VH-VL binders against f1miw6. Designs and how they scored, part 42

Target 1, 251 residues: f1miw6
Amino acid sequence: MPHFAKPLLRNIITRNLFNSIKKKQCLQYLQTLRTLQYDGFTTVYFGETDIPESLVTGEDFSDGYYMPTPTWCVVHAGGSQGWVPWKYRMFLRDELCIKQEDNLFFEFCDVVKKAYGKCAIVVKERRRQDATRPKEGKETEAQAHVPSVVNLTSVTCCPEVAKSYGHKLLTLPSPYNYLNPLDSAWSSLKWFIINNRKEFCLQSVDGVYSYQYILFSDLISKGIERINLSKWRTITTKVRRWENYYLGKLS
Short names: E, the ipSAE of ESMFold2; O, the ipSAE of OpenDDE; V2, 0.75 times the mean of E and O plus 0.25 times the DockQ between their complexes.

## First folded at step 19 (VH-VL; framework fv_traxivitug)

Design d2 (at its last look DockQ between E and O 0.74; V2 from the best seeds 0.00; counts 0 for: pae E 3.2 > 2)
Fold by OpenDDE, look of step 19:
Structure d2 (fold): chain C 251 residues (1-251), chain A 122 residues (1-122), chain B 107 residues (1-107)
Amino acid sequence: as target 1 above (251 residues)
Amino acid sequence: QVQLVESGGTLVQPGGSLRLSCAASGFTFSHYWMTWVRQAPGKGLEWVANIKQDGSETYYVDSVRGRFTISRDNAKNSLFLQMNSLRPEDTAVYFCARVFSDYGYESAFDIWGQGTLVTVSS
Amino acid sequence: QSVLTQPPSVSVAPGKTARITCGGDNIGDKYVHWYQQKPGQAPILVVYYDSDRPSGIPERFSGSNSGNTATLTISRVEAGDEADYYCQVWDYSSHYVFGGGTKVTVL
């Protein structure tokens, strides 16, 4: 009688295997990162964050009509030296195809080359939403396929492009996103937005109607500026401590 | 107004099961990590579990791992805690809280419910 | 699991400064958050990311974090500041950890 391993055990095994794979990926990432750092590469983190207008306005959608509010995507980069001397980009995430600015990553690579020389560019692993159910197919040896292309929501990051500028593109495994200092920076930005939005509000009266406007661009700009070099040093120091911890634990 | 309201706390026997609910209002529930924190009578705060916006990631304190399951229904603006194999040491007020920021890691809990009392007693 | 150590109680006179410490191994390498809890109430976030304040929290509340000690400072203490205060961190084991809490009494 083939012992049908109870589906529960299969799920536990798959989860454990998944966790093991992700741990290995984390170790590889960290080892590669350290190697590049020793080789004189400057580490820069390139990423994006979504800011829904509802976060800014504080609109209550409790009445069940989830009207999707417009979402803004902010793209920027930073590291131990602060924000990259590059103009951050803002994109409106409408139902319409985010015009992938195909040249944005090229521009970024050129800027960091000029500013820092050769860079280790770290990006987050995009969760393929389309991870459809693993088809039961072939145990092909998960060669650590360095993804040929890492797509951010708004930007396509290509390892070959990075290489053409003398850079290395690294992908941070998804369970370890807290090893990206941008997450802390974005969190700080969002806190600033929520806590200071009133200071960026203008009231206009048009006849019988009163309108309240939020100076969103100014709010974002000021929020980004608040993450100064001292704050970046603190954030990156904390991240480095986590990296060291995992290097020690996973080695 | 931003609000979290817990429900489902009651008296249960050791080894029993209970499901807690938290209803969120006044904010876009699907944009936030959510958490459960408990407080035993006369004791301090203890983190119990976190859940990511899409439910794809969950974290638990070791003492409840394998017994408790955090889940959410974003369409209903609801957070849940399924508690199985309850023990007397699980007796506490259980708070639902919002985790600030989209990242959920190292973030603070900025909005709290009033809590619901779970009593495990024979 | 990281252990956060707080003094069980702090007494302070009105108008004076209260300092609540949270000790932990290399706590300075982590972000510390602070919560105020009054009897029978839910906790309220008073300081986040070591030193930032939520909207509505008075400037009298400040935080610092270095080495093995984080500190919540309450300047010009008022009777309304009497409460339990908890520090919190995210530890290396992917857990939130609270301190044991400090009861602040305004004499």
Scores: ipSAE 0.299, ipTM 0.753, lowest interface PAE 2.0, mean pLDDT 86
Fold by ESMFold2, look of step 19:
Structure d2 (fold): chain C 251 residues (1-251), chain A 122 residues (1-122), chain B 107 residues (1-107)
Amino acid sequence: as target 1 above (251 residues)
Amino acid sequence: QVQLVESGGTLVQPGGSLRLSCAASGFTFSHYWMTWVRQAPGKGLEWVANIKQDGSETYYVDSVRGRFTISRDNAKNSLFLQMNSLRPEDTAVYFCARVFSDYGYESAFDIWGQGTLVTVSS
Amino acid sequence: QSVLTQPPSVSVAPGKTARITCGGDNIGDKYVHWYQQKPGQAPILVVYYDSDRPSGIPERFSGSNSGNTATLTISRVEAGDEADYYCQVWDYSSHYVFGGGTKVTVL
């Protein structure tokens, strides 16, 4: 049937255009980042990761039918200076759909201003997923979509809030997520959890749920502390070499 | 008990098709990228394909692109590899493995199955 | 696409130190992971992120990565360490790449 040939060709053409647009966006991001760094902006990577409770508990799903476990979202920031001197936030993912904190990004911008002065705050572009909600139509299709804010799942990152503190908010294009050193930091945290969770598993006496949360928070805190300034410098140095590669390739 | 169990490996004629399955247990399957790695008899390891948690992104080694399709069913904790237009050089033990990262890059494979043998010959 | 070069074999006496190299252009810019594979078995992860060990891997396994060379070091080698060892990275083209493997023979 001729139907299959037309959709396949359309998909190939659309993918090539999408890749070209994303390469241009990555080059623009890198050029902007380098300009801000030259102009004295401190680079800070702000982001989140999911930690499923099963990673901590080691629960077995041997029945072959998986049951969803609670997932925790950790929000933090760092860069070549180490972790930002800001208390990371931890949210239960299931409860996040009820409310995002409106003032958390405001508090973050204030803290990094006091610690570092003007910052280039980098967040990952969040790719829209249709599985949770139907697509919404625009009123007009003549105007390109220009988002007024950048959203993490747990936090709304408003460019005007950043600007009010003298910061610049940058979005890292989705296909180039490995240019975000936070991903390496998050992976290191998860490795620390799986390697050390046995020391945080205390035999509970009947009905003692608060002990499990306390041990979980301590485990996360120790894992974050393990990612010290030296590790952050290694991570950011590796990312800079990736950035230089893509500046050469995409130019 | 964290396990990955492959099945479906058998003798197939050149140009034939075969579907491999991998059953996961003991961890939250939907939270991890998954991968296929193969090893030809007497040879080293070769990465074949990986797939994102929700199945929306897939990547393949060049030698199998267009012939192999990786897929997953998170409700059944299952990973699949559909292999079409099989060639003698596709003869290998095929392992499924868990990618220990949410992000699918710069990651190690921390949990491996025991593998299933695919033989492509007349 | 990264090319990872490993020596085909290394021989070591029991109680001595084996060093297995993984060569690649600017491999120090990448995280290197190491796997042990015994005959007829699946690989197991022994070192990740250049130098870290999963739980259950003895301290005598260690790793380093700088410049163009990553190294897996096995100190106080035991007969049970006889296996093939593979290095692995993720490269710029979104591919995972393995080295060719090094057979460690314990004399």
Scores: ipSAE 0.454, ipTM 0.748, lowest interface PAE 3.2, mean pLDDT 81
ESMFold2 (binder alone), look of step 19: mean pLDDT 92; pTM 0.942

Design d3 (at its last look DockQ between E and O 0.74; V2 from the best seeds 0.00; counts 0 for: pae E 2.2 > 2)
Fold by OpenDDE, look of step 19:
Structure d3 (fold): chain C 251 residues (1-251), chain A 122 residues (1-122), chain B 107 residues (1-107)
Amino acid sequence: as target 1 above (251 residues)
Amino acid sequence: QVQLVESGGTLVQPGGSLRLSCAASGFTFSFYWMTWVRQAPGKGLEWVANIKQDGSETYYVDSVRGRFTISRDNAKNSLFLQMNSLRPEDTAVYFCARVFSDYGYESAFDIWGQGTLVTVSS
Amino acid sequence: QSVLTQPPSVSVAPGKTARITCGGDNIGDKYVHWYQQKPGQAPILVVYYDSDRPSGIPERFSGSNSGNTATLTISRVEAGDEADYYCQVWDYSSHYVFGGGTKVTVL
């Protein structure tokens, strides 16, 4: 009688294997990052954050009608030297057309080359939404295929493009997103938005109707500016300490 | 108004099971990490579990690992804590809280419910 | 698991400054959050990311974090500040950890 390993055990094994693989990926990432740093590469983190308008307006959707509010995507980069001297981009996510600006990554690579020289560009791993169905297929040796292309929601990041500018593109494994200082920066930005939105509100009266407008661009700009060099140094120092911890623990 | 309301706390025998619920309102529930924190009578706060927006990541305090399961239904703006193999040491007020922001790892808990009392006693 | 150490109690006169410490190994490398809890109530976030304040929290609440000690400072203490205060961090084991809490008494 083939002992059908109880489905529960299979799930536990799969989870443990997954965790082991992710730990190995983290170690590889960290080792590569350190090597590049020693080789004189400047580490920059390139990423995006979503800001739904409901976060800004504070609209109460309590009545169960989830009206999808427009969502803004902010794309920027930063590191130990602060924000990259590059104009951040904002994109409106409409249900239909995330216009992928194909040239945005080229522009970014050129800017960081001019500003810092050769860079280790760190991006987050995009969770393929489609990986829900474990295709039962072949145990092909998970060669750590450096994905040939890392897609942000709005930007396509290509290792070959980075290389053409003398850069290296690194992908941060998804369970270790807190090793990205941008997450702290984005969190700070979002807190600023929530706490200061009233200061960026204008009231207009048109006849019988009163309108309240939020100066969203100004709010975002001010929020980004608030993350100064001192704050970046603090954030990146903390991230570096986490990196060191994991290097020691996973080695 | 932003609000979290816990329910399901009751008296249960050791070894029993209980499911807590938390209803969220006044914010986009699916954008936030959510967490459970408990407080034993006359004691301090203890983190129990948190869950990512899409439920793909969950974390637990060691004392509840394998016994408790955090889950969420974003369509119903609801957070759950399934508690199995309950022990007297699990007796506490259980709070649900929102983790600020989208990046739930090092973030604070900015919105709290009033809590629901779970009593595990023979 | 990281252990956060708080004094069990702090007494302060009205109008004076209360300082609540949270000790931990290399706590300065982590973000510290602070919560106020009054009897029979849910905790309220009063300081986040070491030194930032939520909307509605008075400016007299401030935070600092360096080395092995984080500090919540309450200036010009009022009777309404009497409460339990908890520090919190995210530790290296992927856990949230609370301090033991400090009871602030306004004398």
Scores: ipSAE 0.397, ipTM 0.784, lowest interface PAE 1.5, mean pLDDT 86
Fold by ESMFold2, look of step 19:
Structure d3 (fold): chain C 251 residues (1-251), chain A 122 residues (1-122), chain B 107 residues (1-107)
Amino acid sequence: as target 1 above (251 residues)
Amino acid sequence: QVQLVESGGTLVQPGGSLRLSCAASGFTFSFYWMTWVRQAPGKGLEWVANIKQDGSETYYVDSVRGRFTISRDNAKNSLFLQMNSLRPEDTAVYFCARVFSDYGYESAFDIWGQGTLVTVSS
Amino acid sequence: QSVLTQPPSVSVAPGKTARITCGGDNIGDKYVHWYQQKPGQAPILVVYYDSDRPSGIPERFSGSNSGNTATLTISRVEAGDEADYYCQVWDYSSHYVFGGGTKVTVL
């Protein structure tokens, strides 16, 4: 089949250009983060993770009501000082996607201000779902330095809200997500769940859903508690050494 | 019962092609990165490739880049490895494995299949 | 790419302690995972994140990671511990890397 190879060559060139842009964005992120840290900002990583119910129950029913097993979204934050003294939040993911906790980020900014003073709040770049239907406004994707809004699936993170509390909101470029210590904390939580879920399994049931949620919340709470200050210091130390390695290599 | 079952391994001539499949059951397949790991007879483990939950990111060991393609079909709970331009050094048992994390880095592989043998000879 | 160095073999008497090393430049900056593989079987994960155990792995299995060396320690070795053991990391090039493997023989 004689075809022109022009489409293949264009794809290769566009991928290489994209990678160069993301490397530059990562260097800018790291330089900004170091400047803020030198200026006395406390670094706080704010984010979410998904916990499918099947991870907790050990069962995955793909039956006639075949919607995927319910998935819970856990929202929390932490850094070298441990978990932020802020109660983590859990949200059920569903198809409605109607409610975002729009006052939640205000509360978070107030809590971290009282606990640590001015903070550099780091969130991961969200490029999956939110890129398809942006809000009416100016396009900033080509610039990528200061997005107008950074959305989690359950929480809106507005840079102006952070600034009003004296904080700075930073976005970690997606190819470099391994520089987010919160991912290691989330993985440790999921390991705790799969290793300990039998101990939180119900032996007697009076009301199926409310009782299961109570045990699920206890499992999550104990998993969070297990990631103590010492473990957070280990995680953030490893990430900082990765950051220094990358800064030295890229510079 | 969490399970991974590979299939498609057979004898293939050098320069030939082969497609491996891995069927997943007992867990929500679409929540996990997946990986292929191979082991030549009498040798150690070698990581081959991994793929993101939605298939949008793939990574390969240098020796197979350009020849192998990892893919997945989340509707069928299936992982695939398309192997082209096969060489005698590609002879190995190929395992599929689950990457236990939301992300494709710094992770352990917690569930493994029993493997499928690919022989590249003659 | 990263290179992980393991001794080819370790011999140990039943009831004694086996130590399997995994050497690499600044491996203490990385998370190390350990796998057990018996002949004709798939690997199983025995230690993750340097020192944690999956459920079902006995406390006799422990791990440590510091500086340039990670170590898997099997105390009170049993005949059923005879297997090949592999360390594994993720390197800066977005690649996963296994050590060469260590055969543990129980005398």
Scores: ipSAE 0.580, ipTM 0.819, lowest interface PAE 2.2, mean pLDDT 81
ESMFold2 (binder alone), look of step 19: mean pLDDT 93; pTM 0.949

Design d4 (at its last look DockQ between E and O 0.01; V2 from the best seeds 0.00; counts 0 for: pae O 9.7 > 2, placed apart)
Fold by ESMFold2, look of step 19:
Formats: sequence, structure tokens, C-alpha cells
Structure d4 (fold): chain C 251 residues (1-251), chain A 122 residues (1-122), chain B 107 residues (1-107)
Amino acid sequence: as target 1 above (251 residues)
Amino acid sequence: QVQLVESGGTLVQPGGSLRLSCAASGFTFSYYWMTWVRQAPGKGLEWVANIKQDGSETYYVDSVRGRFTISRDNAKNSLFLQMNSLRPEDTAVYFCARVFSDYGYRSAFDIWGQGTLVTVSS
Amino acid sequence: QSVLTQPPSVSVAPGKTARITCGGDNIGDKYVHWYQQKPGQAPILVVYYDSDRPSGIPERFSGSNSGNTATLTISRVEAGDEADYYCQVWDYSSHYVFGGGTKVTVL
């Protein structure tokens, strides 16, 4: 019972149990997703990404500057059919003005119902802390109890709203973020920004942030359009092959 | 100018310890995962370790697990590699690199330092 | 335990096309990145996500990835393209893996 390396061994045991729980959650997610796909549900990935203003402007905040920088949040959705035909949303989300939009999910469910019919809407599990050990928390216990809502930074996703439109809301377990093709689209958008920002960057002059917002919005719009249907097919094909790999490994 | 500069590489006896540093400038250091990659003389590249933006997650290649510790100080834009129980096979040029995008299967290393030579020999 | 296999060397005449392969089991399921390293210098990223180029990399550099083979293609090879080239993936075991490297010699 007594251990000379007790703290280290307990951490290893705690991490192994946490990983085992997350593997079971992933298997359940994949089995549910395959059942819905077989039953004719269109898979749609709904989510957000944060784009710090420094990525767009290229300004160096690293000289000992600890103040939070402004962050832009982009909310969109897509799948094997490409981007959902829904105008993405963009919000300024810096330390000084953080907010959550309540009704976007309702609007989104209506739009995808009209576009695709019944959908399996996948959202990513929100990670509050970067823990390698289980702790008391609603997110880590969600598999023992059905969560009533899924909160993204910018929007609340309610399973009952999705159900009212004939959709099913699924949560992708956080350790398996690579099974979310929307994250691949976000990564491609961030590459587009860093590779093209010099063409769209203006110097700030006497508080002309509205000009920067217009140019930034144009840059984002062009980056999203560059991720065309062919790119989406590549992304979703790779994700499906990873899903099949884990179904074989975990089952 | 975006730059990574490694330092601390020197000659060390087997079983010794050494701490490498990497100074970052020209970009927002705290928004990126960072990594160490090494290259033994006349050999190819080998990934060593990476670290999350806030320092809370670290990952290592099996051959260095338990001996090396990656860390970062975001206030000083600095990345570190503490190397303990050094072996002759750890002899290499050690590069620090920026991990572009989030951790995972899409991550590439888009900015590299010039490297610092570590020699483990009697 | 993923292994990426590259040919040790490739020789190409100026103006011709160099093809550098990176072999791995089901590598087409992964995203492949390519790095160029000139003698005595740090690596630089030339292709990411199988086929995309960072800003500043000439369009002569292209990539593909399918099945068990990823390929870096350098069209209209110039003397300045002489370097070692490495492929890299993230594998299912959550490790970053590099290929052994290919020395491209320009005649």
C-alpha cells in the first residue's frame, strides 16, 4: 500500500483512468455518429475559432507585455458538403468585452434543416482546464449524465433546440479534436491569414479601427472561400479514415 | 524580424546535466506551442519534445522521457530544455521551433532557430 | 511506432523535375509537411498539409499524398534547391515523426 514514489504513481494511475474514460466516450460518439449517418442524417460540424489580433497585424506583444490582446471569434459550420450556406459570424472577443450570443444556434438549426434536412450536428467538447487528471467537473462527468446544454465561447447549443428541428446534437470528446474536420478548416484559415495579411494590413491612425475591421473581414471572407468543396472533401475523407481506425482499435 | 535563438549547448560528460534556452522575438510567443528537434552529426531530424501555449501540457519522444524537461516563460519569451542523465547518443544540434496551428495531426514547424550543439563525451 | 522511409539521395539536372518520396503505412491518412535544409543551416518549411506552400516558397515546390506515399515535387530545379529534404507527420501514437532525409544533388 505505501509507495515511495506515491505522488508520481498516483498521477500516472489517474491519467490512465482518465484516458480510459475518454476512450469509451470516443467509441460511444463514433458508434452514435455511424448510426445517425446510416439513418440518413447529414453530418454538420458547428463551432468557433479564436483569431488573436496580433496574428492579423503582426505586432509584437512579446517585449514583456502581459495585458490580454484583442481576439476575434469566427463562428461557422461545414462538412463533406462544404461550408454550410449560412453567413458566418465574427465577433471581437478581447479581455475587455467578452460576450456570448444566445440565439444563434436556433437560427443555425433552422438554416441547416432547410439546406440538408435532418442533421447530426457535432460540437467540440469545451475544455475549461488543461488537466491530465480527472477532477470534479461537469464536462468530465458529462458521460455519466446527459448535459443539458453545450456552451461554446460565443454560443449556447441546446440539444432540445436541435431535436425540435429533427436534428441530433453530438459532443466530440476533447482529447480527440483531430476527429473534427472544422479544426482543419480553422487551421487552413489561420495559414491564409499569416500568408496574406501584409496585403490587407493598415496602420492604425487616430483610431481608424473601423477600416481595420473592414480589411480584416475581407481577409477572413477570402480565407473561408479558399477552403472550397474539394478541400472539404479531402479534410472529411481523412477524418473518416481516422474514425474507422479508432473504431477498429477501440471496439 | 521573427527570430528564434538557441543557447547553452556545450561539451558535457556522460551522466551530466545541461539547460538549453531559446529566445523568441518578432511574434506573439504565448499563442504558439513550441518544440525541440535535434539532429545528431551526419544524421536526420528527430523530434524531442513539445509544450502547450500555457506550459500545462508536455510531450516527449520515448528515448528522453524522464530525463528531459521542456518548459517555457511567456513573460520572457523563452523556451527551455533541461537535459539530465545525458548519454553519448544525445549528442546533437538542438533546434527550437514554433508549432503552427494547434497541437495535433496538422501541426507543422514553421519557424526554426539556428540550433545549439550539445556534445556528450568523456 | 511509425517509420517514414525516404530515398537517401536524388540527382537532378538543372531545369528538370525532382521527385522526393516519403513512404509510410497509410501515410495518405495523415498530413505531410516538408522541410528543406541547406548545409550548415536550419530547416525551413516548404510544404505543409500535403500540398500547401507558406508565403515566400516558389510555386515550383508542390506536394501530393495518397495511399502509402507522399511526394515532394520540385519543378525547374535550380542550383539553389540543392539541400536535404525531410518529410514529417504526426502519427496515431501522438508523436511527431521525420523521415530519414533525402539529399538532392543538382548536377
Scores: ipSAE 0.503, ipTM 0.767, lowest interface PAE 2.8, mean pLDDT 80
Fold by OpenDDE, look of step 19:
Structure d4 (fold): chain C 251 residues (1-251), chain A 122 residues (1-122), chain B 107 residues (1-107)
Amino acid sequence: as target 1 above (251 residues)
Amino acid sequence: QVQLVESGGTLVQPGGSLRLSCAASGFTFSYYWMTWVRQAPGKGLEWVANIKQDGSETYYVDSVRGRFTISRDNAKNSLFLQMNSLRPEDTAVYFCARVFSDYGYRSAFDIWGQGTLVTVSS
Amino acid sequence: QSVLTQPPSVSVAPGKTARITCGGDNIGDKYVHWYQQKPGQAPILVVYYDSDRPSGIPERFSGSNSGNTATLTISRVEAGDEADYYCQVWDYSSHYVFGGGTKVTVL
């Protein structure tokens, strides 16, 4: 009888430990963020969102034919001051590995330096999908190795690069992604796309064939522009309230 | 041809109000941030205000805050500056200018009008 | 509010090089723009983002920005370059700030 209880208990303990570690990481993140803010660092959130073409076209593939539609990745940054005065980037996710633009993070760091001075650059923790291999190895004390590099899908974010520009790179733990105001911004953008895509459609008639084109770049641009400073302030104020809540709860 | 033309500058008494207009032509006005810059007689340039493409964001120099209002009508390709509670120190040539980037931050002004003179005197 | 300091005047002989400085605390961490203004005319953008040139501006106009000083350089100065020159930055307080201007006189 005792053998069946062991796996369930192990799973519960592992989940609890994982939660405890993530809570600690969240507290550390929040403390560091506050310290940097007091030290005069401007907080900017750098991130990406995926926009499948099906979201834009409105094609309901409910009939079970999952045709993989191309997915666009939008990279941008924002904060309490609004969108960073930087041109957002769009990448097509094809079966071919998104060519990481190695220089994009350099460009971004330069832009925010020129705009705001020293910045606390916040990025999301990448979910390591591949950690499913149980490496059986040694309980080495998980020194919270601040990963030397945080990879976005399309951009490599390096703490050393950030530092070279006078910035600090912070990683937001994955369970607390809602502490990133970009998530709200991206949600707003996607909402805009869904509700306004018809206004960005062009019809062309070539002989017997009628074509409908969506001005995707314009749609994205207008969607981004709709997230004005007032909206950003509202979003960031909400995030700050949550931050304060967790600082109080986890301290 | 890309052009900005200011109008509305006149003599006004201290405490008075005035509305300046700027008419844009030769470009898609609604795509650009717009700004007002003034120059007192024999003095340098001073930024006054700027406005986002959709008018949702406005910024002002401290000396005019609460007295001046920048606005725009994209359908009419027009920029406005409502000036209230005018002071002698507000006497200047007022220029409208285009911000050359889609981002109103850090960008330069690439197109300027010829300016309109506002004189505030008793 | 950031203060930008320019020399009030610079004199240069024809064919020589004029350098106009714009001083500010950590101005090298900001983008600097430069404008030329002739008497009775509107300003003209001559350099933007420290060193970029608008279309139609001669290559004689160049810009640099480092530390606490931005510099507009006008090489092979011509009589037509006589004007007031203004530096400009975007301040962290969300304001544009101009320098006091420099009168360039061609001797």
Scores: ipSAE 0.009, ipTM 0.529, lowest interface PAE 9.7, mean pLDDT 84
ESMFold2 (binder alone), look of step 19: mean pLDDT 91; pTM 0.941

